# VHH binders against o75319: the designs that were tried, part 291

Target 1, 181 residues: o75319
Amino acid sequence: GNHIPERWKDYLPVGQRMPGTRFIAFKVPLQKSFEKKLAPEECFSPLDLFNKIREQNEELGLIIDLTYTQRYYKPEDLPETVPYLKIFTVGHQVPDDETIFKFKHAVNGFLKENKDNDKLIGVHCTHGLNRTGYLICRYLIDVEGVRPDDAIELFNRCRGHCLERQNYIEDLQNGPIRKNW
Below, E stands for the ipSAE of ESMFold2; O stands for the ipSAE of OpenDDE; V2 stands for 0.75 times the mean of E and O plus 0.25 times the DockQ between their complexes.

## First folded at step 19 (VHH)

Design nt4 (framework vhh_4orz_3; at its last look DockQ between E and O 0.87; V2 from the best seeds 0.81)
Fold by OpenDDE, look of step 19:
Structure nt4 (fold): chain B 181 residues (1-181), chain A 120 residues (1-120)
Amino acid sequence: as target 1 above (181 residues)
Amino acid sequence: EVQLVESGGGLVQAGGSLRLFCAASGFTFSSYAMAWLRQAPGKRREWVAFIASIGRTYYADSVKDRFTISRDNAKNTVSLQMNSLKPEDTAIYFCAAKDWPTLYGSYDYWGQGTQVTVSS
């Protein structure tokens, strides 16, 4: 249905590019049918997403959707030029190894194929914070060798909100490295 | 054989300027991101400046607005213009290359380094 996710309005719609990376995080855009339940200034559609990205002088090259539902928007709502990847990711629990692997594989594939441009990987879950932040940080830690605290700080600063889930933070800081492939 | 050869280091007074050069050979230079890193005595190696294959640049906060990284793909060179040098900039400066578009992570190739000494 068209139920607005809890606390969705509390989060900035789009973060900033993470310097040194090709990541940008944002909350889930909502298709037009949700607009009747929102004030005009609260609306954040797929179109609004792309407009906000352009305002930052950036361009999306890939969208990774980590939500565990398909009710928020349709891939058809996106420009045909931007590939869309769905990775169903359960909320509130640390993603399993398969999910982590899928994310890493997608990111690595994109980076390998997009060395000749500066397009961004847009990542979102519902709020674009916990699941999104975990997987981005997990990538930076496991693949790029970034210190966990540095990865978390970088993500939090750029997203404009801090990771909230202690289990995610604990896993990033003290959990084992996951196999990359 | 892959080679990265740094030059341009030396002794300079505080407030002075130096320009470092790195000449690359043995790989497809235009496809690689290039970076300058430095290591001071008794300190860990730290990232200084990065330039992607497409030209996007990043700088460490400690050198921002003072240092400028640039590349010449026709000559297979990367340079670091260092202005307003400080004693704390004293270090061995290394040129490095990576076949990846991100700042973080390991580099594939390294130069031998060039000494930069800034006197007070």
Scores: ipSAE 0.859, ipTM 0.921, lowest interface PAE 0.5, mean pLDDT 96
Fold by ESMFold2, look of step 19:
Structure nt4 (fold): chain B 181 residues (1-181), chain A 120 residues (1-120)
Amino acid sequence: as target 1 above (181 residues)
Amino acid sequence: EVQLVESGGGLVQAGGSLRLFCAASGFTFSSYAMAWLRQAPGKRREWVAFIASIGRTYYADSVKDRFTISRDNAKNTVSLQMNSLKPEDTAIYFCAAKDWPTLYGSYDYWGQGTQVTVSS
């Protein structure tokens, strides 16, 4: 069955563009097969995602999907063709160096290729919070030189929810700055 | 040789205005993001205003609604209009440029700075 992810209803669908960056975070959109168990106001489909981005006067140029599964939606369900990258990221654990590298590589590649537009990188895991927040903050700290507390505050404010997992927060605040590749 | 040359600094009384200019040469100006940063005595350098090559702007909270950054790609200049100046705005102001679309991180080129002093 198509079970609604635990506590998924408790999170805002889409955050705000993070000022000074090209990031926007959101929770996983759910394809039509999930809507049988949702009230109309609870629905958040791939189409709803794109409508909400357009309402902010923004445009997605890349989606980075951090979920460890492929059951929530298919790239074919997107209302328009947009570059899509899945980075299988284990939940509840600080992402490993390979995962961090893949994320940094994808972000740097996008920024280099999109200097002449203002398109955003959409990043999501299941809830768009812990794994998403960790990797965005890790990028800002390691690549952009943002102080850990400032990166976390920026993410929390723009997502509309605070990072929850203590091991992620501790690693961001007290872990060493990781070398860029 | 890349050069960024600031001008327009000086002494001004509190509540007054100044306009800073930065003239750029030696690179493709229209492709670069531009920023103003400042360093007050005994303080770390901080960003003040940023303008992307495509024109999107960002401002530090301390200057929002008082300062305006703009660029003129035909003249290869970026400017900073500074209104309602306060003694806390006293600093050396630097023009900086990078070939990257985001505010944070390292800048590729820097000017020598221009002093702004705001008196009571």
Scores: ipSAE 0.729, ipTM 0.881, lowest interface PAE 0.9, mean pLDDT 92
ESMFold2 (binder alone), look of step 19: mean pLDDT 87; pTM 0.874

Design nt5 (framework vhh_4orz_3; at its last look DockQ between E and O 0.90; V2 from the best seeds 0.85)
Fold by OpenDDE, look of step 19:
Structure nt5 (fold): chain B 181 residues (1-181), chain A 120 residues (1-120)
Amino acid sequence: as target 1 above (181 residues)
Amino acid sequence: EVQLVESGGGLVQAGGSLRLFCAASGFTFSSYSMAWLRQAPGKRREWVAFISSVGRTYYADSVKDRFTISRDNAKNTVSLQMNSLKPEDTAIYFCAAKDWPTLYGSYDYWGQGTQVTVSS
């Protein structure tokens, strides 16, 4: 259906580039069919996403979609020049090792192939916060060796919202390092 | 053999300027990110400035607007222009290289360092 996700309107559409990384987080863009249920200023479509990214003088090189549904927008709504990766990620629970691995692998692959540019990895779940923040922080912690609190602070600051799920935060701060490959 | 050789360090008065150079050899310089780090006596090594393979720069808050990192791929060099130097900038400055395009994490190659001393 075309119902607006709960609390979707409460979150900033797009965060800022995370300094020192190639990550940018955003909430899920909604295809045109959702616009009739939104005020004009509340609308955030795939087109709006790219416009907002350009306004920041950035460019997306990859979109990683962590939502557990395909009802929000279609890959064909995106420019052909921007790869789209779906990683079905269940909400409210810490992602499993397979999901974490898939995310890490995708990020590493992108970084290896895009050393000659400065394009960003756009990551989103429904609100672009909890699942998104966890996986980005998990990457920074496990792969880049960033301190958990530093990773979380960096993400929160750049996203403009703080991670909300205590189980995610606890796992990032005190959980084991996950296998990288 | 990989080599990073720093130069340009020395003694300077507060408010003065120095320009550090790092000459790289033994690897594909243009594909690597470069950074300057420093270590003061009795303190931990800290990151100072970073420049990606495509020229994206980052600076520590303590040196922002005073230091400028740049690279010359034709000469395989990275430089650090240091202006408005302060006594707290006194440290051994290291040039480092990493194949990965991110600021965080470990570096693959290190120079031996060059001493910078800022007198009050």
Scores: ipSAE 0.886, ipTM 0.932, lowest interface PAE 0.5, mean pLDDT 96
Fold by ESMFold2, look of step 19:
Structure nt5 (fold): chain B 181 residues (1-181), chain A 120 residues (1-120)
Amino acid sequence: as target 1 above (181 residues)
Amino acid sequence: EVQLVESGGGLVQAGGSLRLFCAASGFTFSSYSMAWLRQAPGKRREWVAFISSVGRTYYADSVKDRFTISRDNAKNTVSLQMNSLKPEDTAIYFCAAKDWPTLYGSYDYWGQGTQVTVSS
C-alpha cells in the first residue's frame, strides 16, 4: 500500500550540498498517493525535492536511488528529465563489493561528464541516511582519499542527521579500503 | 609543457594583506579545478582554498572569511586575496590544478611555491 515508511517523518527531507563534493542526500520523495496519510507540512513529493534543490541555488544532474522498490515514486513523476539510476541495495548489511563498485562507477561517470557544470548527484535510500551515508562516505574514503572520520562528519553535518547503523560506521572507520576498479 | 607559476609572496605585518597570483600554461585552464595549498616548516601541506572550473569555491576553516580565491579564464590565472594575515599564515603557498571537479583527491600539476611571511 501507501503506508509511510517507518520513521520517514522523523528526517529532514533534503540535506545540504556536501562541500568539496557533488553530493546531496535526501530521503525518498513520496508520490501524491501517499499524501492522504500526511499532514501538509509533512509532505515531500518529487516536485518538493526539485523546489528545495532550486531554493539552495543548486541543480540535480543525476539521481541515484538505492531503494529496492518503485512504490514511492517513479522517474516519470519527476518534474524535469534528470538521469536516474537505481542500484538495488540490501539494507541493514554493509553493501557488498559489487554494489560499492556500481556506485563508484556511477559517480565517476557523472563527474567525468559534468566537469563543465556544477550539477549535483542526489543520492537517496528510504531515509537518505544509513545506506546513502555509507555509500557516499565509502566513495569519499576509497576514491577521494578522505579520512573516515572526516567523511562521516561531513555527511552527518550536511544531511542534518547522524549515521545510525553501527556496522556501517565500524566498516567505514575500521574496514578495508576497497578497490576502485 | 604544463606550468604553474606563483607570484605575489613576501613579507607582511600581521593584520596586513597580500594577493597571490598563479599563471597557468600548457593545459586547458578553463576545464581545470584550481587550488591553493600551503606548507609551514615542519608541518604537513594543507589545503587552503579551492575553485572549480565553473567558479564554485571552498575554504579551509582557518582562512574562511579572510581569504578569497578567484579565477580569470581569459588570463589563465588564479589568485588568492589574503586579508587579516596572522603569523600562523606563514608558509610556502602552492598553486595546484586537477582535471576533476571535486576538492578532495590528488592534484595533477603543482607550482614551485611562493613564500609568505607574516611578522608580528
Scores: ipSAE 0.781, ipTM 0.893, lowest interface PAE 0.7, mean pLDDT 92
ESMFold2 (binder alone), look of step 19: mean pLDDT 87; pTM 0.876

Design nt6 (framework vhh_4orz_3; at its last look DockQ between E and O 0.84; V2 from the best seeds 0.75)
Fold by ESMFold2, look of step 19:
Structure nt6 (fold): chain B 181 residues (1-181), chain A 120 residues (1-120)
Amino acid sequence: as target 1 above (181 residues)
Amino acid sequence: EVQLVESGGGLVQAGGSLRLFCAASGFTFSSYAMAWLRQAPGKRREWVAFIASVSRTYYADSVKDRFTISRDNAKNTVSLQMNSLKPEDTAIYFCAAKDWPTLYGSYDYWGQGTQVTVSS
């Protein structure tokens, strides 16, 4: 069977909207076939994701899936009305410039098209922490001009977990600002 | 020509209140996010309050629960109700606008500012 991602149970399913932005981060939802090894309270399906967003009085307008695999759930498991975008992002390495550009382009496109509503961009990798936090922070730093430490603090607080990968943290704090998308 | 014109500034005792107004013209006001920023002598300009076109609001921690931003799309105005004023609130207050839904980043238009002075 379907193996639950390592340490996936250790992370909160969904964070909170990041104030001043349109971002919300979460861990990868798991389709029903993964639930054989989960207690009911441990389950976090695509349906559970949308229920939790609704509980926060929020609405998703885009999901950006950063995982390098397609085994966790299918886009068909999502409501037809919510656009889905996969950006294959290799784990454990600082994302390359092409990946960063794709992310910035998607975010800016969404924001331009959604000025007249309040819908959120949902972003996830496997745990919704390291790759997710890196790209959100990279966007805030490079495009929105947020100071690195302020971006990291905002992400950590709203996700409910601190960024863990030191190479990501170092690149955000001390690396060069990338050219805007 | 785009104009943002602030008014309502002045001198007030600590603990008092003021209401600032910003009259906007020359752009589609209802589609813009609006903000108030302030600059004390010798300091960098800092963000104070933000209101999106869809009326979602954000406040700097230093003014949260004391200041309230609001907008009137019929009159093309943004206001800032400032309560429980402190001497450290003394600054020139600027109205700003941008055609983008998020707090951070640059603003497209700026007013000339209105002075707020809070005496001990």
Scores: ipSAE 0.778, ipTM 0.891, lowest interface PAE 0.7, mean pLDDT 92
Fold by OpenDDE, look of step 19:
Structure nt6 (fold): chain B 181 residues (1-181), chain A 120 residues (1-120)
Amino acid sequence: as target 1 above (181 residues)
Amino acid sequence: EVQLVESGGGLVQAGGSLRLFCAASGFTFSSYAMAWLRQAPGKRREWVAFIASVSRTYYADSVKDRFTISRDNAKNTVSLQMNSLKPEDTAIYFCAAKDWPTLYGSYDYWGQGTQVTVSS
């Protein structure tokens, strides 16, 4: 259906580039069919996403979609020049090792192939916060060796919202390092 | 053999300027991100400035608007222009190279460091 996700309107559409990384987080863009249920200023479509990214003088090189549904928008709504990767990620629970691995692998692959440019990895779940924040932080912690609190602070600051799920935060702060390959 | 050799350090009065240089050899310089890090006595090593292969730069908040990192791929050099120096900038400054386009994490190659001392 075309119902607006709960609390979706409460979150900033797009965060800021995380300095020193190629990550940018955003909430899920909604295809045109959702616009009739939104005020004009509340609308956030795939087109709006790219416009907002350009306003920041950035360019997306990859979109990683962590939502567990395909009802929000279609890959066909995106420019052909921007790869789209779906990683079905269940909400409210810490992602499993396979999901974490898939995310890490995708990020590493992108970085290896895009050393000659400055394109961003756009990551989103429904709100672009909890699942998104966890996986980005998990990457920074496990792969880049960033301190958990530093990773979380960096993400929160750049997203403009703080991670909310205690189980995610606890796992990031005190959980084991996950296998990188 | 990989080498990073820093130069340009020394003693300077507060408010003064220094320019550090790092000459790299033994690896494909243009493919690596470069950084300057510093370590003061009794303190942890901290990153100061970072420049990716595509010339995007990042600075620590403590040096922002005072320091400028630049690179010359033709000469295999990275530089750090340090203006408005403060006593708290006193440290050993290290040049480092990373085959990964991110600021965080470990660096692949390190220089021996150059001492910068800022007197009050």
Scores: ipSAE 0.666, ipTM 0.852, lowest interface PAE 0.8, mean pLDDT 95
ESMFold2 (binder alone), look of step 19: mean pLDDT 85; pTM 0.865

Design nt7 (framework vhh_4orz_3; at its last look DockQ between E and O 0.85; V2 from the best seeds 0.83)
Fold by OpenDDE, look of step 19:
Structure nt7 (fold): chain B 181 residues (1-181), chain A 120 residues (1-120)
Amino acid sequence: as target 1 above (181 residues)
Amino acid sequence: EVQLVESGGGLVQAGGSLRLFCAASGFTFSSYAMAWLRQAPGKRREWVAFIASAGRTYYADSVKDRFTISRDNAKNTVSLQMNSLKPEDTAIYFCAAKDWPTLFGSYDYWGQGTQVTVSS
């Protein structure tokens, strides 16, 4: 169906580049069929995503979609020049080790292959906040050695919203390091 | 053998300028991000400036608008232009390299450092 996700309108469409990283977080863009249920200023399509990124003088090099559904938009709605990766990630619970590994692997692969440019890894779940924030922070903590509180603060500041789920925050702050490979 | 050799340090009065250089050899320079870090007596080493292989730069808040990092891939060098120097900038400055295009984390290679002293 084309029901607008709960509270989707409450979140900024696109965050800011996380300084020192190649990450940018955003809420899920919605395909054209959703527009009839939105005010014009509430619309956020795949096209709008790219326009907003360009307005920031940035360029997407990869999109990682963490939603657990395919109903919001199609990969065909994206430019052919931007790879799309789906990692089905269940909401409300801490991602499992396999999901974390898939995310880390994708990010590492991108970074290895894109050292010659400054393109961003766009990451989103439904709201581009909790699942998105957890996996980005998990990467920064486990792979980059960033302090958990610093990673969380950086993400929150750049996304324009704070991580909301206590189980995610607790795992980031006090949970074990996950295997990188 | 990998080498990073810093130069250009010295004594300068407050408000003055210095330009540090780092000459790299023994690795594919153009593929590495470069950074300058500094360590003052009795203080922890701190990050100063970073330049990715693709050229994006980052600066610590304490040096923004005063310092400029740049690189020359043809000469395998990275430089740090330091303007409006302050006594607080006094430290040993280190050149460092990493093959990862991010600011955070550890560096793969380090220079021996060059002393910068700013007198009041």
Scores: ipSAE 0.881, ipTM 0.929, lowest interface PAE 0.5, mean pLDDT 96
Fold by ESMFold2, look of step 19:
Structure nt7 (fold): chain B 181 residues (1-181), chain A 120 residues (1-120)
Amino acid sequence: as target 1 above (181 residues)
Amino acid sequence: EVQLVESGGGLVQAGGSLRLFCAASGFTFSSYAMAWLRQAPGKRREWVAFIASAGRTYYADSVKDRFTISRDNAKNTVSLQMNSLKPEDTAIYFCAAKDWPTLFGSYDYWGQGTQVTVSS
């Protein structure tokens, strides 16, 4: 049950705030029971996440968890004051329109409620890269009118890793604008 | 009626400075993000500077370190201090406002614009 996700160690824990947006991306934090299988420098717990965000002089106002499982950490491992939302997102496939709509709705709701502060939306899947990057870019393209290549470049630079899955990249670059919000 | 009225434009020599002002009325100014955009003849309108209601600022790369955006919520004004002006800064400058905290996307209200002309 506490197996380290495949290739999870290969990714930087937390990215940087994406300029002009309220997004920050990171890989899934792992609760303490996983630490037996990690060198000290490899650990990245929910507490480590919040410490790293604070070190950047930022504050999380929402975490959107895109994983399909509950086994990596429990929402109760998070500070009481940080809202948490799970949007079950199947890996390896371009997310369906329902998933995209849920993500857009959550983001827009947060932005409306938080227009008078500077808090961030943290988004993660298992690696904080493919599903996370797709949905963030899909939001920027569809809702905020950012060019696909500019959205992808911004995400890649701020995450510190490039989007890997070609089907996601192709859909962002050449697929239809999703009018689901 | 919502109004955004720009002022402070004019003719200036390269290397000079100007300060633009935008007076706002007809909406709750302190809750809106404000921006300056510009449009040169025959070119697309481009974003120049942005200030969120909470105070975070962003600048286009072409004006970073030369321009400063600020807001005065008591007077319902946003300003743009423009230093070290270049001929490439010649454009009509527009004030814009939106009830949304992010840089990208559409703006709800626009001013009429003020001309800035920077001579060689």
Scores: ipSAE 0.763, ipTM 0.881, lowest interface PAE 0.7, mean pLDDT 92
ESMFold2 (binder alone), look of step 19: mean pLDDT 87; pTM 0.875

Design nt8 (framework vhh_4orz_3; at its last look DockQ between E and O 0.80; V2 from the best seeds 0.79)
Fold by ESMFold2, look of step 19:
Parts: sequence; C-alpha cells; structure tokens
Structure nt8 (fold): chain B 181 residues (1-181), chain A 120 residues (1-120)
Amino acid sequence: as target 1 above (181 residues)
Amino acid sequence: EVQLVESGGGLVQAGGSLRLFCAASGFTFSSYAMAWLRQAPGKRREWVAFIASAGRTYYADSVKDRFTISRDNAKNTVSLQMNSLKPEDTAIYFCAAKDWPMLYGSYDYWGQGTQVTVSS
C-alpha cells in the first residue's frame, strides 16, 4: 500500500526559487505512513517541505499538485494558510490543452492576488521533474515570452535535475503556439 | 498622466561611478515592479536590473555585483547605482514599470531615457 514511488529517493526534495519568477519545484512529500520504508535521512514530509522552504528564506503561497493520486499526503496536513490545488495531469504524454489552461489560469490568478508580496508557487508531480518542468516551462514560454531553451535551462538548474522526457522537450522547443485565455 | 522621468546620466571615466534616478507619477508606484533597461548605439534594448514591488531584485549577468537597483516608495523613485563602469556600459538607460511580479515580458510604462557615456 505505502509503496515508495519508483526512483523517488534519487531526486533532491526541493529545488531553488527560479529567479525572475514565483516558481519553486519539489518532489511529492510523503506522509508519515510511508516513512517505515525510508531511512531517516530519506524522509521528506509535508513538514520537511515547509522547513526547507523557510531555510531558503522563502514562503509558499500556493501548492499545485500535479499527481493523479491522493495517497502521498492529505491536503489537510498542510498549513491552512497555504492554498492547495490539484490539477490532474496525465503522465508520460504531453499534457493536453485543458490541463495547460488550468495551470496557466491558476498561476495567473495567484500572481494577480499576490503581486504585492513575494510568496512562491510550489509545483510538484511525483518527482517534481517532467510534468512539473513541462508545465512551468510551458507557462514561461507562452505567457511570459521566455525562449524555450532558456526556460528549460532555468528549470533544470533550479530544480537540480534535468528534464528527462524527450517528447516534453520536443514539444516545448517546437510545439504549436497555444492560446493563453 | 503616467510619467517616468530619468535623470543622473552623463559622461564618466571608466572605473567610475554614476547614480541614475527615475521619478514616477500617475500610478500606484508601490504596487509596480520597476526595471532599468539600456540600449547601446546600434544594439537592441537589453534588461539591466529589476526590482519587484516587494523588494526582490534581479540583475543581468553583465552588471551583477557592479550595479544596485533600489526603490523609495515614499518618494516614488527608483535608482540605479552603477559602480566600476566600463565602456560597454555606454547606452541610453530607460526606466520601466509593470503591474506584474515576474521579471519577463513587456512593460506597461517607459521613460524617455538618459544617456550614460563611459570613456577610457
């Protein structure tokens, strides 16, 4: 039941704030019940997430959860002051236009409501890499006008791991122009 | 009427320092992000420094550790302290503002620019 996601231990828990943006990416935190299969140094709970964010002198204002499941942690375990949004995102395939639109809408809404503070949008999938990196880069490219290779480089550097899936990279570099409404 | 008015430009020797000022009016200054951009002769305009409404700053790699952007919300001004100036810093410097917290993208308001010339 409490199976540790494949390769989850191989990834840094939390990246760094992406300069010039409000994004920070991380792998999925795992609630206490998973920890019986983890060494103490491998644990990364919702509490650990917030501690690591504070260590960076940052503050989360929104968590966007891109996973298909609710088994990893309960949103109720997050501080009540931090909004949580699930955006159901299929793995292994380039996200569809509806998913991309939901992400853009959520990010734009947050930025409008939080323009007068410096709070971050935390984004995660299971590993905080492929789906997370794709949607963050898609936003930066389509909404903010960042060049694809610059968006990818920024994400990779700040996450501490490179985007792995070539279909995502190809779509970011050469995919169709998308509407932002 | 929104206005951004730059001042403080001029001629300065390489290795010297200069401080630019931008006076803002006609909008809620404290809610806007502010930036300095520059355009050298024959070159396209490039971003130099950015300061969010909440005070976080970013710098282009070419000026990092030499230039400092700051804002004074009481006076509705943004400034750019430029130290260790080089001839390649020669450009028209523009103040810009946007009602958006991200570094990237277009700006809503622009000043007319102030000339900075760095000589050997």
Scores: ipSAE 0.703, ipTM 0.868, lowest interface PAE 0.9, mean pLDDT 92
Fold by OpenDDE, look of step 19:
Structure nt8 (fold): chain B 181 residues (1-181), chain A 120 residues (1-120)
Amino acid sequence: as target 1 above (181 residues)
Amino acid sequence: EVQLVESGGGLVQAGGSLRLFCAASGFTFSSYAMAWLRQAPGKRREWVAFIASAGRTYYADSVKDRFTISRDNAKNTVSLQMNSLKPEDTAIYFCAAKDWPMLYGSYDYWGQGTQVTVSS
């Protein structure tokens, strides 16, 4: 269906590049069928995503979709030049080790293959905040050795919204490091 | 054998300029990100400037608009142009390399460092 996700309108559509990283977070873009339920200024389509990225003088090199549904948009709505990866991630609970590993593997693979450019890894869940923020921070903490509070602060600042889920924050701050392979 | 050799350090008056150089050998230079870090007496080592293999640069807030990092892949060198130097910039400056396009984390290779002293 084309039901607008709850509170979807409350979040900025696209964050900023996280300095020192190749990450950018955004809320889920909605395909054209959703537009009839939105005011023009509320619309955020896959096309709008790319336009907003370009307005920031950036370029997407990969999109990682963490939503647990496929109803929001289709990979065919994206340019052929931008790879799309779906990692079904259940909301409200800390992602399992397999999900974390899949995310890390995808990011590492992209970075290894894209050292010659400055393209971004676009990551989104429904709101582009909690699941998205957790996995990005988990990567920075586990792989890059960033302090948990620094990772969280960096993400929050760049996304323009703060992580909301206490269980995610607690796991990032005090949880164990997850295996990288 | 991997080597990073810094040069260009010295004594300079406040407001002056220095240009540091780092010559790299023993690895595929063009594939590595390069960085300058510094350590003042009694202080922790701090990141100063970073340049990715693809050329994007980052600077610490304390040196923004004063320092410029650049690289020459043909010569396997990275440089740091330091303008408007301040006494607070006094430190040993290290050249470092990592085979990763991210600013954070550890570096794979380190130089021995070059002393920069800025007098009042």
Scores: ipSAE 0.864, ipTM 0.919, lowest interface PAE 0.5, mean pLDDT 96
ESMFold2 (binder alone), look of step 19: mean pLDDT 86; pTM 0.876

